# Ledger of designs, part 16: VHH binders against Dimethylsulfide dehydrogenase subunit gamma (ddhC)

Target 1, 240 residues: Dimethylsulfide dehydrogenase subunit gamma (ddhC), of Rhodovulum sulfidophilum (Rhodobacter sulfidophilus) (q8gpg1)
Amino acid sequence: DSLNAGNIRLVDPEETVPVIKIPDGIYLRTPNDPDDIIWARVPEFRVEMVMAPPVHPSVGLRYRDEYPEQDLVVQLARTSERFYVRLRWVDPTRDMSTLRDRFRDGAAIEFSESDDSVSYMMGTDAESPVNIWYWHPDGDRVESLAAGSPGSLTRLDRQPVTGASEYRTGHGPDDSQWIVVMSRPLASEGDHQVSFERDTIPVAFALWQGADAQRDGLKLVSLNWIFARMTPDAAPAPGN

## First folded at step 4 (VHH)

Design s06 (framework vhh_7zox_3)
Fold by ESMFold2-Fast, scan of step 4:
Structure s06 (fold): chain B 240 residues (1-240), chain A 124 residues (1-124)
Amino acid sequence: as target 1 above (240 residues)
Amino acid sequence: DVQLVESGGGLVQPGGSLRLSCVASGFTVSSNYMGWVRQAPGKGLEWVSDIYSGGSTGYADSVKGRFAISRDNAKNTLYLQMNRLKPEDTAVYYCARDTEYSEFWLTDYYFDYAGQGTQVTVSS
């Protein structure tokens, strides 16, 4: 199953996208199964990812004429009990047999804890902290983190997010892709864990594409927030 | 000048213990995400343990229950207590720090500063 990102709609900056409610009585047999048939019913959209510039100026920078372009395909869904994000992207890395040695590999979704501030300086404003779900391929580890100022990255006391993934190899590097699902109960426990009681949540994304273990991986980020809107329960009552 | 200096490595028999130290200068250990990564002979880097600015810690499954990360803010030093060492723990251990700007760029580099490393050899 190859990725065909060109046929999937690209979202605009600050666009509102639905978090699809999976109907009551339908449940994912394995909560994080990337291949669950339910995903065929959830609309896909593309987020344009840009290469993050190097943070530390002492790193020996080599000028590159072209920076890799990457699209991230996103699907957002919820049940009455859990929130789900499914991510797909092409990984140009040919050999993934040494994933254990690539601690930088990963994918993340960031949730703004504030509805007021949508800034290009995401995660650096104490008045607009973010909750980050960071997935690692080594054991499908997902870390729930908080950030609100430079140098304030904090691993949260509760780690309620579960992950699952598949790396699907094609016949060429452009045919190979990661598929990752992360999910968490809708009920929020503890400070800085995103609350799904909100109607609309600003979200952003990041990808770390591991290179050779002796070199830094490619790091891609979305520069613009999009707004994830929780699809309400069916047949809304007055005041709902 | 930012500097990380590891020490405490050496040769130890299986089942033994070692405590690694990382003395930091040019920044405050308690204000930064820091961790330990290791590189076994002929292998790539493996994350071992980390500690966030708020004090929360994480461990690789291979060391969970045997290793403990800690810091002494007065000495500006990061530690890794290694217990019940196995031959598989043989590696060069590096102390690493994340940048103050990691949140802005979603951790552009997992570690922007690392020390020279300290060799740990577990053999009979």
Scores: ipSAE 0.000, ipTM 0.197, lowest interface PAE 11.6, mean pLDDT 72

Design s07 (framework vhh_7zox_3)
Fold by ESMFold2-Fast, scan of step 4:
Structure s07 (fold): chain B 240 residues (1-240), chain A 122 residues (1-122)
Amino acid sequence: as target 1 above (240 residues)
Amino acid sequence: DVQLVESGGGLVQPGGSLRLSCVASGFTVSSNYMGWVRQAPGKGLEWVSDIYSGGSTGYADSVKGRFAISRDNAKNTLYLQMNRLKPEDTAVYYCATDEYSEWFGEYTLDYAGQGTQVTVSS
């Protein structure tokens, strides 16, 4: 497995994972460089991705084709100024029978705006909104979106998230992988942009599998929330 | 700035026909993936039909053989011709593109137009 997935720890549902603080004065060589050496110092964890449940039974009947289980490798880090997420995954076997112009490939991280549990499928009918960072491979464009229930996806006025990616080609089937980094300033501006002033933030993930004109695209989701724990700044000196 | 405006819905008897229209502005129908989704009362979103930039079309099994999707590039308009309508086709119909969603998943409605109500009743 080119992800080295067998050597990377699988997280449990609702597990807490650290967001590592990168020391002040250290920065990524280029904005969001996926190959920056600093990433070797950030713990990797593996998230099991499953096919999203169908919206309607008729859609489910059309999209019943089975795909191999997908693993997503995640790293979370921050500086005193920015939050970073690094994602990597192996592309599953794709239907390449016709011209591909139907679906955009993509990857997303979803942040709950509350500490209460929300649907991993983009919120609930309850007042439990999520902020979504949706990466598109065309131009490494990242959209900051908000959703409070199915059908409520809204593009936010401010688009503060930057992205960068690399497609790493291997020698055999399943050896090729996407590597994506997304980042945003820690300071949040505007409604529904995630706040990093929280000690722990529920996060979830999604991957969009491209398709050609003869086959529908698929969405893979992390089945459960995990909790990203912000590593705090060093404690004040004694006597402050 | 993308705007989609649906029209053509209404009340129709079982076995009747309707043609829905979706006029696009700030968006070129001929060069983009587009489709129709619907939401019946008390139900979730259901994908109905789509058309790819290359012209290939898809249909949900529930409407296959009865509905036809098409484009008029000169009018920048997407159509859905609905024939042999059934009470089960009663829903709000939305025109959508994949630009801001997971391809007609549960959150496709956010960038769609206001929708057009189709009621099939005696």
Scores: ipSAE 0.000, ipTM 0.179, lowest interface PAE 11.3, mean pLDDT 71

Design s08 (framework vhh_7zox_3)
Fold by ESMFold2-Fast, scan of step 4:
Structure s08 (fold): chain B 240 residues (1-240), chain A 122 residues (1-122)
Amino acid sequence: as target 1 above (240 residues)
Amino acid sequence: DVQLVESGGGLVQPGGSLRLSCVASGFTVSSNYMGWVRQAPGKGLEWVSDIYSGGSTGYADSVKGRFAISRDNAKNTLYLQMNRLKPEDTAVYYCATDEYSEFFGEYTLDYAGQGTQVTVSS
């Protein structure tokens, strides 16, 4: 099962991971296909996702060991023309039942626009904004957003990011997974769209898991930035 | 320039019906998550009903079986049909989208309008 996240390397906080250059002479027949054979050439890594920290001070917080954990498997790749991210995670629900504190299913990658490496959830201000690519399962819509401080989230005028997804159902809830690919041209046009001309880019991730009758909806985030290196020194081994 | 304008509230006897409307401008109702939330005097916001881009609907237990959410894509309008109204349904009703608010872990009324008052009295 390709979803065996326990066998995939966990990245450390603030670790640098390579964005894999797709070798010359390989054409992506279906650039946003989650099952494109090219993904076998891109190493997977695992990011620890935790319940989102509160924006405002709370009177009572659960201990860290009481927070739900979720594995997010990430692959980062590029061609000479386009940047790609592929995300996989276990999600037992595709559609959400009704709860007052409802969340829809969704996934996002956040890019820091600055070298400050501050968390968008912990007080990133307007001078340290992030560019967010937010994938929606309904219609594979991806929105390019900008955010500084909490409450400053803005939909950008240009929407250059395309997405595609697959929900694979298994025999049980733990066997079901979302697979999502988002991509955008390397050339940036418009304010607050991430520039891929930087040597390294701080990235973070978020997942929204819908609620069902047996559990609450979850917003999960990576607690720390990792650094996506646009010019890796080493090529991946053939066939991985 | 996203704007939502609610209408259709009023005074009604218990057991009566009302139909609320929400006209959207600056975005497309059929392409966005939308819902209805309400606020009774002196209380916080309560989610009532929602509809996803794909057409899936949800309802709070307090209104399930009595209220129906729908949309008219040609008119870019969201509706809430309210049947068998109870005094406990008295509130200001807002149509809203939470499309961006979940990024910060808080429920907010992104692009909510001014609301429409529903009063159910004997």
Scores: ipSAE 0.005, ipTM 0.168, lowest interface PAE 10.7, mean pLDDT 70

Design s09 (framework vhh_7zox_3)
Fold by ESMFold2-Fast, scan of step 4:
Structure s09 (fold): chain B 240 residues (1-240), chain A 122 residues (1-122)
Amino acid sequence: as target 1 above (240 residues)
Amino acid sequence: DVQLVESGGGLVQPGGSLRLSCVASGFTVSSNYMGWVRQAPGKGLEWVSDIYSGGSTGYADSVKGRFAISRDNAKNTLYLQMNRLKPEDTAVYYCATDEYSEYWGEYTLDYAGQGTQVTVSS
């Protein structure tokens, strides 16, 4: 299961992408199963991921010119009960450790609480706070967080998001990939949890890649919002 | 310059209890994400517990109901109360902090200090 980035369409900045409704009467075989056959019916998009710009120049300068950009493959779907995001990215190192000079692997999706245009930097507008779903590979733990500015990250009281993952090893070092699914009930519980009653929701992404033999760990972000459009329920048949 | 100093480890019999302490210098415990991770001989690092600046806590399934994380803001100290210890809890325990990037609020754990050895045996 090599990731062929050239065959998957790169999303444009601020493009609208569909959240596909899974038809009534179809059930996921296992909740959050990354290999469920329904994913073959959901459109894949590539999101360009770049090294996060440094807030403090002395911290970020060491990474700036030498580390490559990476693509993230995204699929968005929902049932009548739950919202699902599926993420795939190439990661030659399956790193679950927290060694001093290494990053743990991780992935996040952020949802803007406002439909207005927001800063490309995550959580940099206090009037447009974000809800973040942050996946950790140890135990497939997902945290629901809120941020209204950099450094204002808060763990929310309710933790409704569940995750599942699979690490697939390819034939070469650049062929191995993480596949992560996160999901939550459509009904929102508590402040700052994203509402799926909106027509479109601005979303952005982040990845953490563990260190390997040649490189320090990477933290990558999408610099451009994309707009996730909720596919509505089918209209009821006309009574006649 | 962040310094974390762990203490409170030792030898204890199965079913016993220990309280680990982590004294922080160079930053404020109440303003930062903090946690405990452990490393058993010949194994990788395992996350044990964490606490957010707002006070919400998390626990690994292997320790839920037995361990409790807390902090004393006046003493700038993080604690891990370990109850009903099992031989499988034998490890070096490290106090960790995640300095939230002012840019992103990333979840990376940095270690300071040497850890504290916990040995559970009869």
Scores: ipSAE 0.000, ipTM 0.178, lowest interface PAE 10.9, mean pLDDT 72

Design s10 (framework vhh_7zox_3)
Fold by ESMFold2-Fast, scan of step 4:
Structure s10 (fold): chain B 240 residues (1-240), chain A 122 residues (1-122)
Amino acid sequence: as target 1 above (240 residues)
Amino acid sequence: DVQLVESGGGLVQPGGSLRLSCVASGFTVSSNYMGWVRQAPGKGLEWVSDIYDGGSTGYADSVKGRFAISRDNAKNTLYLQMNRLKPEDTAVYYCATDEYLEFWGEYTLDYAGQGTQVTVSS
């Protein structure tokens, strides 16, 4: 499998992408298996990741001239019972350690709980909170978090999201990649857990790249919302 | 679970100095991004300083040249040396990890410790 992002369709900010429904009677054979053959049937799309915008002028000291942009490859799927996201990205940082969790690598998907949310940062306000699934490489732990305004990030009492990952070593420099799957039942339990009963859900992404002995760590975010369509339209038959 | 315990605050006269400490458990300070944020009465969070695991540091314009961030690996402790303190530096100071200090460019207190009060008055 080529990790070359140039052959994968780049989505624009605020573009609508389909969540592929896995037909009844066909399931992921091992829950969250990133190598399950069903993933070959789900279209990949590429999201441009950039350094998070500085909130205060002093934060800009970390931002100025530090690194190139990074792409994130995303796949979205669901069954009648469960939602899945699969993330894949190249680690641009050369690290000779075999223990990647030493440097706080991570990945997240953010879901707006409101159709009118315009901020990909932390939601718009307390009345339009966001639900965040934050994957940690050590033990494939996923935290379900809520946020509605600056300083309001909260770990939720229920932690329904499961994760699995694979670190794939490539043949060339910077050819190595993380592949991460996160999933949760479609049924929402508890406050601030995203509801999948909506036709379209705004989503955004974040990546944390750990430091090595020669380089600082990086935090990357997708630009604006991308809209995940939960109920794709049936295409008309060829010719009508 | 990560635990952060701040100390070293107190009452000091303008022009004075204080050194704040943050003792960490559940993770290694020298291998992680760490920072200091503060909250003055009735105001929001203000980022003060940070240090990456590679050793690169940043400082808010309001404290540049007066504050210095450092780590002690043997004690698993983060420090903030505060010099030439001003009344405007009066705040509760919190230390925090990368995971929750700055999420999507915004700051959080959910993973900070209880904080340590710094009061600068004559």
Scores: ipSAE 0.006, ipTM 0.221, lowest interface PAE 10.1, mean pLDDT 71

Design s11 (framework vhh_rezetamig_d1)
Fold by ESMFold2-Fast, scan of step 4:
Formats: C-alpha cells, structure tokens, sequence
Structure s11 (fold): chain B 240 residues (1-240), chain A 123 residues (1-123)
C-alpha cells in the first residue's frame, strides 16, 4: 500500500474505531514486528496532528517557529494476551532522516482512565488521569507515564510496554517514514496502567519532531479523543 | 538518596572555555530513562536551559548556545560534564546540573538539581 497517508480514511473527532481481535491460532512471528504480515489485515485510519497549544510555560521550550500539520496513520489490534498499536508517519523534515542529523523524534499514545474524559494530550485533572506510552527511537524505549493535568507528568513504577520501529526511506522527498509498534500484556498491573477490560477506551496521540542543527523540535498532538472499541470474541454459532 | 554536585573553577577568563562536572551519587546515570543536563541563571535574569544528554551519548542543546556547548557523559564515573567555549561576561551565572524527568514533555523537566555553582567571567 501507499507509504503516504493520502488514501487512508481520516477519522472524525470523537469517532469510535475498532481494536481488531486477532483470532486464536494466528501466529505472530515476533511481538512488535512492524513488518509482520498480520498488519496488512488490520484497518488503517488517519489522525490529523497539529502543533500542541501552549499549556504550561517551561524553561527552554519551543525554540522552533514552524507550525507544521501532518497525519498519523494508526492501526489497533489485540490478541487474547496482548494489546498492539502501530503508528506510522512521514518525517516532516527531509534532513532529519539522515544519520548526520541530530533528532529527538518520539511518538505517544494516551489512554484516558475515564470513559468520559475530554482532553487533547495531558488529561483534564487528577480525577481524570491518563496513561501515556511514550516511544523513544534510542533503543526503542517505551515509557509508561501518568498525567492528571497539564504539568503533572509522572513516570510509573512499572514499565510493561515494549516497542520496535523501522525507519523507511521513500522514493519522494517527503516520503520517508517512521513505523512504530508498541504493545503490552492485556493484564494490567499497577496503578494508572490502562485497563483493557473496558469496552471503549478514549485515545489520543502525540509526535515529537526531531531538531535540526540550530533548533529544538516540535510536539504535534491530536486535539480530540478517538474512542477505541475493544472488539469482542465472536459468539459461538449454533451447530450447523 | 539521589544527589547531584557541580564542580569546576568559579572564575574563567573571557574567550576561554568554561568547564564543569556533575557527580551523581545515590543513583546511576545508566539506570532508568532520564536525561542529565545543565541550566543557568545569570544575575538579574531568569533560568536558561543549556542542554541535556542521555547516557548513550545523545545530546540536545539550547539553539542559542548550540555552537559553544558540548555535554558529555562518563557512565563509569557516574558523571556528566559541560564545556562552554568563547565565554564572555554574559556567561556569568549560577550553573546547576539537573536530572530531566522526560525529554521536552511540555513541563519543567528538571526534577532534581544540584545546589548550583557560581561562575564569574572576569579578567
């Protein structure tokens, strides 16, 4: 399929999207393999990403003056044992894709701990906290974080999320892309880790764009919750 | 308990290189997903972020200082260091080493700081 996001369906704000159940007996070659053929069978959707609005001043933050918009392509799936998210996006800066460039790219998915939470990235308050999976390209590290309000980010004691990634160079100037898979066992351990026993989970996304030699990167966010519906197992059919 | 301690000369001559070391005790630089960095406060001005480093060697610098700054890490000594070249009187400040909780997450990222060391640039 197309490496560019143009032909992939754009989700509406607060739309419900399915988390696809991978049937029992389907072998996943490697957890988090971004090239596993099973991903061809999981529907893709696009999320519009915009520069994060200022929510809290920080020392040394936001030295860049560009205001890019871009799409994030998302796939959500689960097995009986594990939840998976696959993200891909075009690197908005051609020069940042080379080994000589410094970059601090990152990607995150945010899960609301409340079914009624409304927020873009940071959660609304301490009564509506969010669990964040933050992927770093250095070693494919994923941090599991909690946030209650803007400025209340906490690294959680348990770090159960694993990640893997691939950077693909495309044929066109703006065709190079990151592909990132993050996953965690369905069983939730520890406070503020998202529970997959819920029918529907509000999710949001963030991307950190790498720095050029003179400037810090930017944070892009999805501004509205999207509701991830856990697809139930099919009921047994009556005997034929 | 985690402690960070700055060390280095308190006086530096104009045009020379300012060199500071931070020694970390009560925790390992290689442990966890933290960045280690430097901030400064010139007299009568606000705090200014200088840069930070991950233990693997990945560095991120304030663009205003980038051409003069080098941060390095020595995991065997549990230390990280700052070099700031071509100093002027404008570089006179209290310098703090600090642990970054997370890389530019939209908050003030320095959850632990050293006590600070005054560096004066003067002949």
Amino acid sequence: as target 1 above (240 residues)
Amino acid sequence: QLQLQESGPGLVKPSETLSLTCTVSGGSISSGDYYWGWIRQPPGKGLEWIGHIYYSGSTYYNPSLENRVTISVDTSKNQFSLKLSSVTAADTAVYYCARDYSEFWGTDYFDYRGQGTLVTVSS
Scores: ipSAE 0.000, ipTM 0.134, lowest interface PAE 13.5, mean pLDDT 72

Design s12 (framework vhh_rezetamig_d1)
Fold by ESMFold2-Fast, scan of step 4:
Structure s12 (fold): chain B 240 residues (1-240), chain A 122 residues (1-122)
Amino acid sequence: as target 1 above (240 residues)
Amino acid sequence: QLQLQESGPGLVKPSETLSLTCTVSGGSISSSDYSWGWIRQPPGKGLEWIGHISYSGSTYYNPSLENRVTISVDTSKNQFSLKLSSVTAADTAVYYCAREYSEFWGTDFDYRGQGTLVTVSS
């Protein structure tokens, strides 16, 4: 089926969303399974994704005024041991990575490593580095990356993030979707891996839609930080 | 070295057009390696990309703002400008001009101005 995006709440720019803590005693039978029963109990929210600004003159001339509308559905959860993100989006083209192009199908979550306001989208300023989890569909490989200065994307020595995915084929061209779960232990090991000991973590997202040999891929980004709250609020008082 | 400096009025009335100019010093805006853009930061919020203009004059805008935004370049003055029409209180922000270049995850910025606060009020 389609994302049913109109029935899923769109987050506002810079909105704070809770990371749902799975209570002690609830066991995840298959922790990375996109279809694990726990996901039915984690609230979904929708992030507006826009085509990344054309960066090269030739690309910019080709794309001109073409701005696809795309939504990303996000769920955030944690246990006492691990952080989980589940992503879902419509992608009519199931394009696995080629040997020569890392921009085929993929999805990423970006974490600001600083509690201070970030200077740039995706926190590429040296004083506001970003940890990126970049999922690839071939083998559900997730790369943990850092960007600590403008133009300084680096693959980190430690690769603690595990991924799992499912591509669900719909009956219409716009009904097929990827569902991806990425997770990592809460304990941070190594430089530039995001710390989950913070009360609130700015997050952003990116998607790459695949392309065949003669078509370039489509890249979509969220232009606004969303703030992931690690410590949940007390339950609302009855009658409010 | 390269410096970017914003200029324009700090107060704009609702429904009017906000106009800002960026003056580039120590480098040429005609370089084919770069685009020249605008970003903004509302009080207490993160950065929002507005749009850019390439060396060839091609413009690209944030879809959320595209109906209100015009970016232009004046190569003879080494300047580029932003016009944002029909402003409301939600357009109150610090506005930055920036030099943009290609990165694998999109556009990245290596220089930006000091920022200019624009308040929409009255």
Scores: ipSAE 0.011, ipTM 0.155, lowest interface PAE 9.1, mean pLDDT 74

Design s17 (from r06 with S32G S35Y S54Y; framework vhh_rezetamig_d1)
Fold by ESMFold2-Fast, scan of step 4:
Structure s17 (fold): chain B 240 residues (1-240), chain A 126 residues (1-126)
Amino acid sequence: as target 1 above (240 residues)
Amino acid sequence: QLQLQESGPGLVKPSETLSLTCTVSGGSISSGDYYWGWIRQPPGKGLEWIGHIYYSGSTYYNPSLENRVTISVDTSKNQFSLKLSSVTAADTAVYYCARDTEYSEFWGTDYYFDYRGQGTLVTVSS
């Protein structure tokens, strides 16, 4: 089931995108099902992903700047009880081999904890910490993390995020895709978990792609934040 | 000065369990936002990640080794350990303990081991 990313609108830096409320009376067939029909009704946005800048060259570092820029397709939705993100991207290999598997294939959404502040890069500003939902393909595990400065990546005590995924093989390398859904209750429990009671939340994305034969990994990031605006419940209609 | 040192037997018989301990000195295993783990290098091959642990006990293992690997941490002794069960000749390698950071991967690096032990050769032979 090939999907054409070129048909999907590219978001601009710092653009505001809606988090759509799924209408009352609609039931998801199974929780987090990436193929649920409701996803056909949620707007898709395309985010340009670039190779993350290298920080510390060292023995064993494999960083290449020859990989092309890539798109990530994003859908944001909520029910009255849960927040959902659906991510889709082209990945020619389902890279689950031996060396650092949990960091070679993966996807993350990053939420700024500050309503007004935008941190240019994850972990570069201790006053603008981020909550990260990091999906791992092995067992569809999602890890909820916090970061506030270089070296300050912390695994949070509560792990409320659930994930589901599908790797779809195509006839060519450009046809093979990961499709990932992550979700969490709207109610926040514990420090550093993102609050969905905010009007607008800065979000960013990260994507890991591996190539097992040559042991190359791609670490792609959205360098520009976008602003996820929670769609409010419809106001009562005024009397005519 | 933070230092890591491997200890354990240099020879293990096939089907037995390999047990190695890493002693951390000059810093606390329970401080900071770091994972503590094991990597190995079989003769004539590249590095292979085995797994790592956060001081709270959360573990992540190489899926190809997951059924045979247990990593544990003892914060009171400032140590962490590797157990690899049912060993074969293919498990012959130099084993390293390392302090690992996921943060470097979020910034586009392949991996970064900011501190690593000297390595210990483990031979699996009868």
Scores: ipSAE 0.000, ipTM 0.159, lowest interface PAE 11.4, mean pLDDT 72

Design s18 (framework vhh_rezetamig_d1)
Fold by ESMFold2-Fast, scan of step 4:
Structure s18 (fold): chain B 240 residues (1-240), chain A 124 residues (1-124)
Amino acid sequence: as target 1 above (240 residues)
Amino acid sequence: QLQLQESGPGLVKPSETLSLTCTVSGGSISSSDYSWGWIRQPPGKGLEWIGHISYSGSTYYNPSLENRVTISVDTSKNQFSLKLSSVTAADTAVYYCARDEYSEFWGTDYFDYRGQGTLVTVSS
């Protein structure tokens, strides 16, 4: 079960992509299940992920000059009550056996709290913060975080985001992949939680891969913001 | 034009049975194309599917509620009903009756018509 990234549309930096409105009355019986059949109906797009530059001098001592480029496949959907993101990517190294070299895998979506572009790394300042949903494979824990500058990462008081994942092992290492779904109610509660009352929300993505010795501050990131447009209910049929 | 209307008491005491009826107008409840069911929304939470009944009388219930739920249909009155036994404060919600249809496009069941909803408060 290959990623088949070549058959999925690559989005351009700063492109607008739709968040698909799932019609009211369709219920995700397993709302975070990565295998829920509803996902076959949500359009996929590809995001090119690149190695983030080190942000602290000590990190540079362990930074490798080159990591392979990787694609992240993204699906965005919402109901009238919840926002959903589904992520999948190739990761051949789920079952690491070396204790000394064990690092956490992880995935994140970042939301700008403003409608203008901000730094896709961490946000630009306290007045242009980002909300981050950071998924951890240990227990499918998702942390809702705020960041206002590089290295300025704060865990928020409310943790409304739920996650679920599946690791699918293929016949070879290049066929194995993580599939992660994260979701939250559209209603926002508490400071710095992203508001879905906006018509367009800038989003960015990050991945951590343990086998590549990636750590906090060492990660794959999307190059620029992509603008997620909240798709309204289906338009009326043309009158004739 | 299809319309669904919930009716029943808005206040139920803990440990008693919640009983609601849905009256269907503008369409037949015995149509083989549809099933008829109940969904609820507790204050500040998402929608929860309770169960549905097919035109043939087959019932399907949410596993978390199945020991307490009975859905029945009366084709002569064009009505279907919900009984939820042993209620607690956690059963306080807006209750909707709905028509259930399989969507080939989405590959799943969905409720395409709902009543206006009726608030049921469980309190002594």
Scores: ipSAE 0.000, ipTM 0.151, lowest interface PAE 19.7, mean pLDDT 73

Design s21 (framework vhh_enristomig)
Fold by ESMFold2-Fast, scan of step 4:
Structure s21 (fold): chain B 240 residues (1-240), chain A 120 residues (1-120)
Amino acid sequence: as target 1 above (240 residues)
Amino acid sequence: EVQLLESGGGEVQPGGSLRLSCAASGFTFSDYYISWYRQAPGKQREWVSTIYSGGSTNYAESVKGRFTISRDNAKNTLYLQMSSLRAEDTAVYYCAAEYSEFWGTDYDYWGQGTLVTVKP
């Protein structure tokens, strides 16, 4: 099986997508299990990922005359206890024999910490900080990071985000994919950790593909905020 | 021209200590978060430790309490103090300087590596 990306709805820039509330009484087998039954109930959406633009001067960077595009499939869900993101993308050029040279692969979700997040300057100044969850395949390591201005990337003291992944190999080159789940308790602890008590949270995504002997590493990003709308807890029914 | 030059590797016995150094030139060292990675024979490259531009540090579970990462921005140099070395610490150790903007291209630079052998 592949992503089946052609059958999954492409979101528009700045579109609002729901974070699905898992009803009480439905239990996850294992937190972060990419194959958990919960994911069959969560709508998938597709995000167009493009090569990140240069924003810092570099010397000796290899030139690429073509800009790759890639789709990222995203699912967002929560329980009464935790927030979950599930990411899937095709990496058809990844060969198990090159794992030792692909140490820089990764995936991230970025959350705006600001309540007024329609500004195009979000994440570019100290008054509009972002929280980043960065997954690395090495041991399913997830870092919770903060950034406010260019060059201000910092590892946070609290590291509450956990991750799990599966690299699913196929028989054809377009059949191999990464599946990654990251989650954190809804309760926020520590500065710069995103608060899930907000009704709507702007999110963005990034993918890293590590360098090997035949090609340069690259970074793909979503260029616009997508607004994740938290589904509230159900109100008690009248007279029940 | 960006350059990272590692030094300090060698052969030690279990329980011994080594200090690795990485000298950097050709970029603004203080803007980068800087990491040590290692690659043991027959294994994939493994992250060991990072020191961020703000000064905070992080360590892989296997080295916590035994390794200490530090930097000297005035000398453009990164260090890894390794203590209580074990046979499984045998690897080529790499210095990496990394700069990331979420919306923009990451910049990273790697050294050539230095071999550490822990042998009884």
Scores: ipSAE 0.045, ipTM 0.478, lowest interface PAE 5.9, mean pLDDT 76

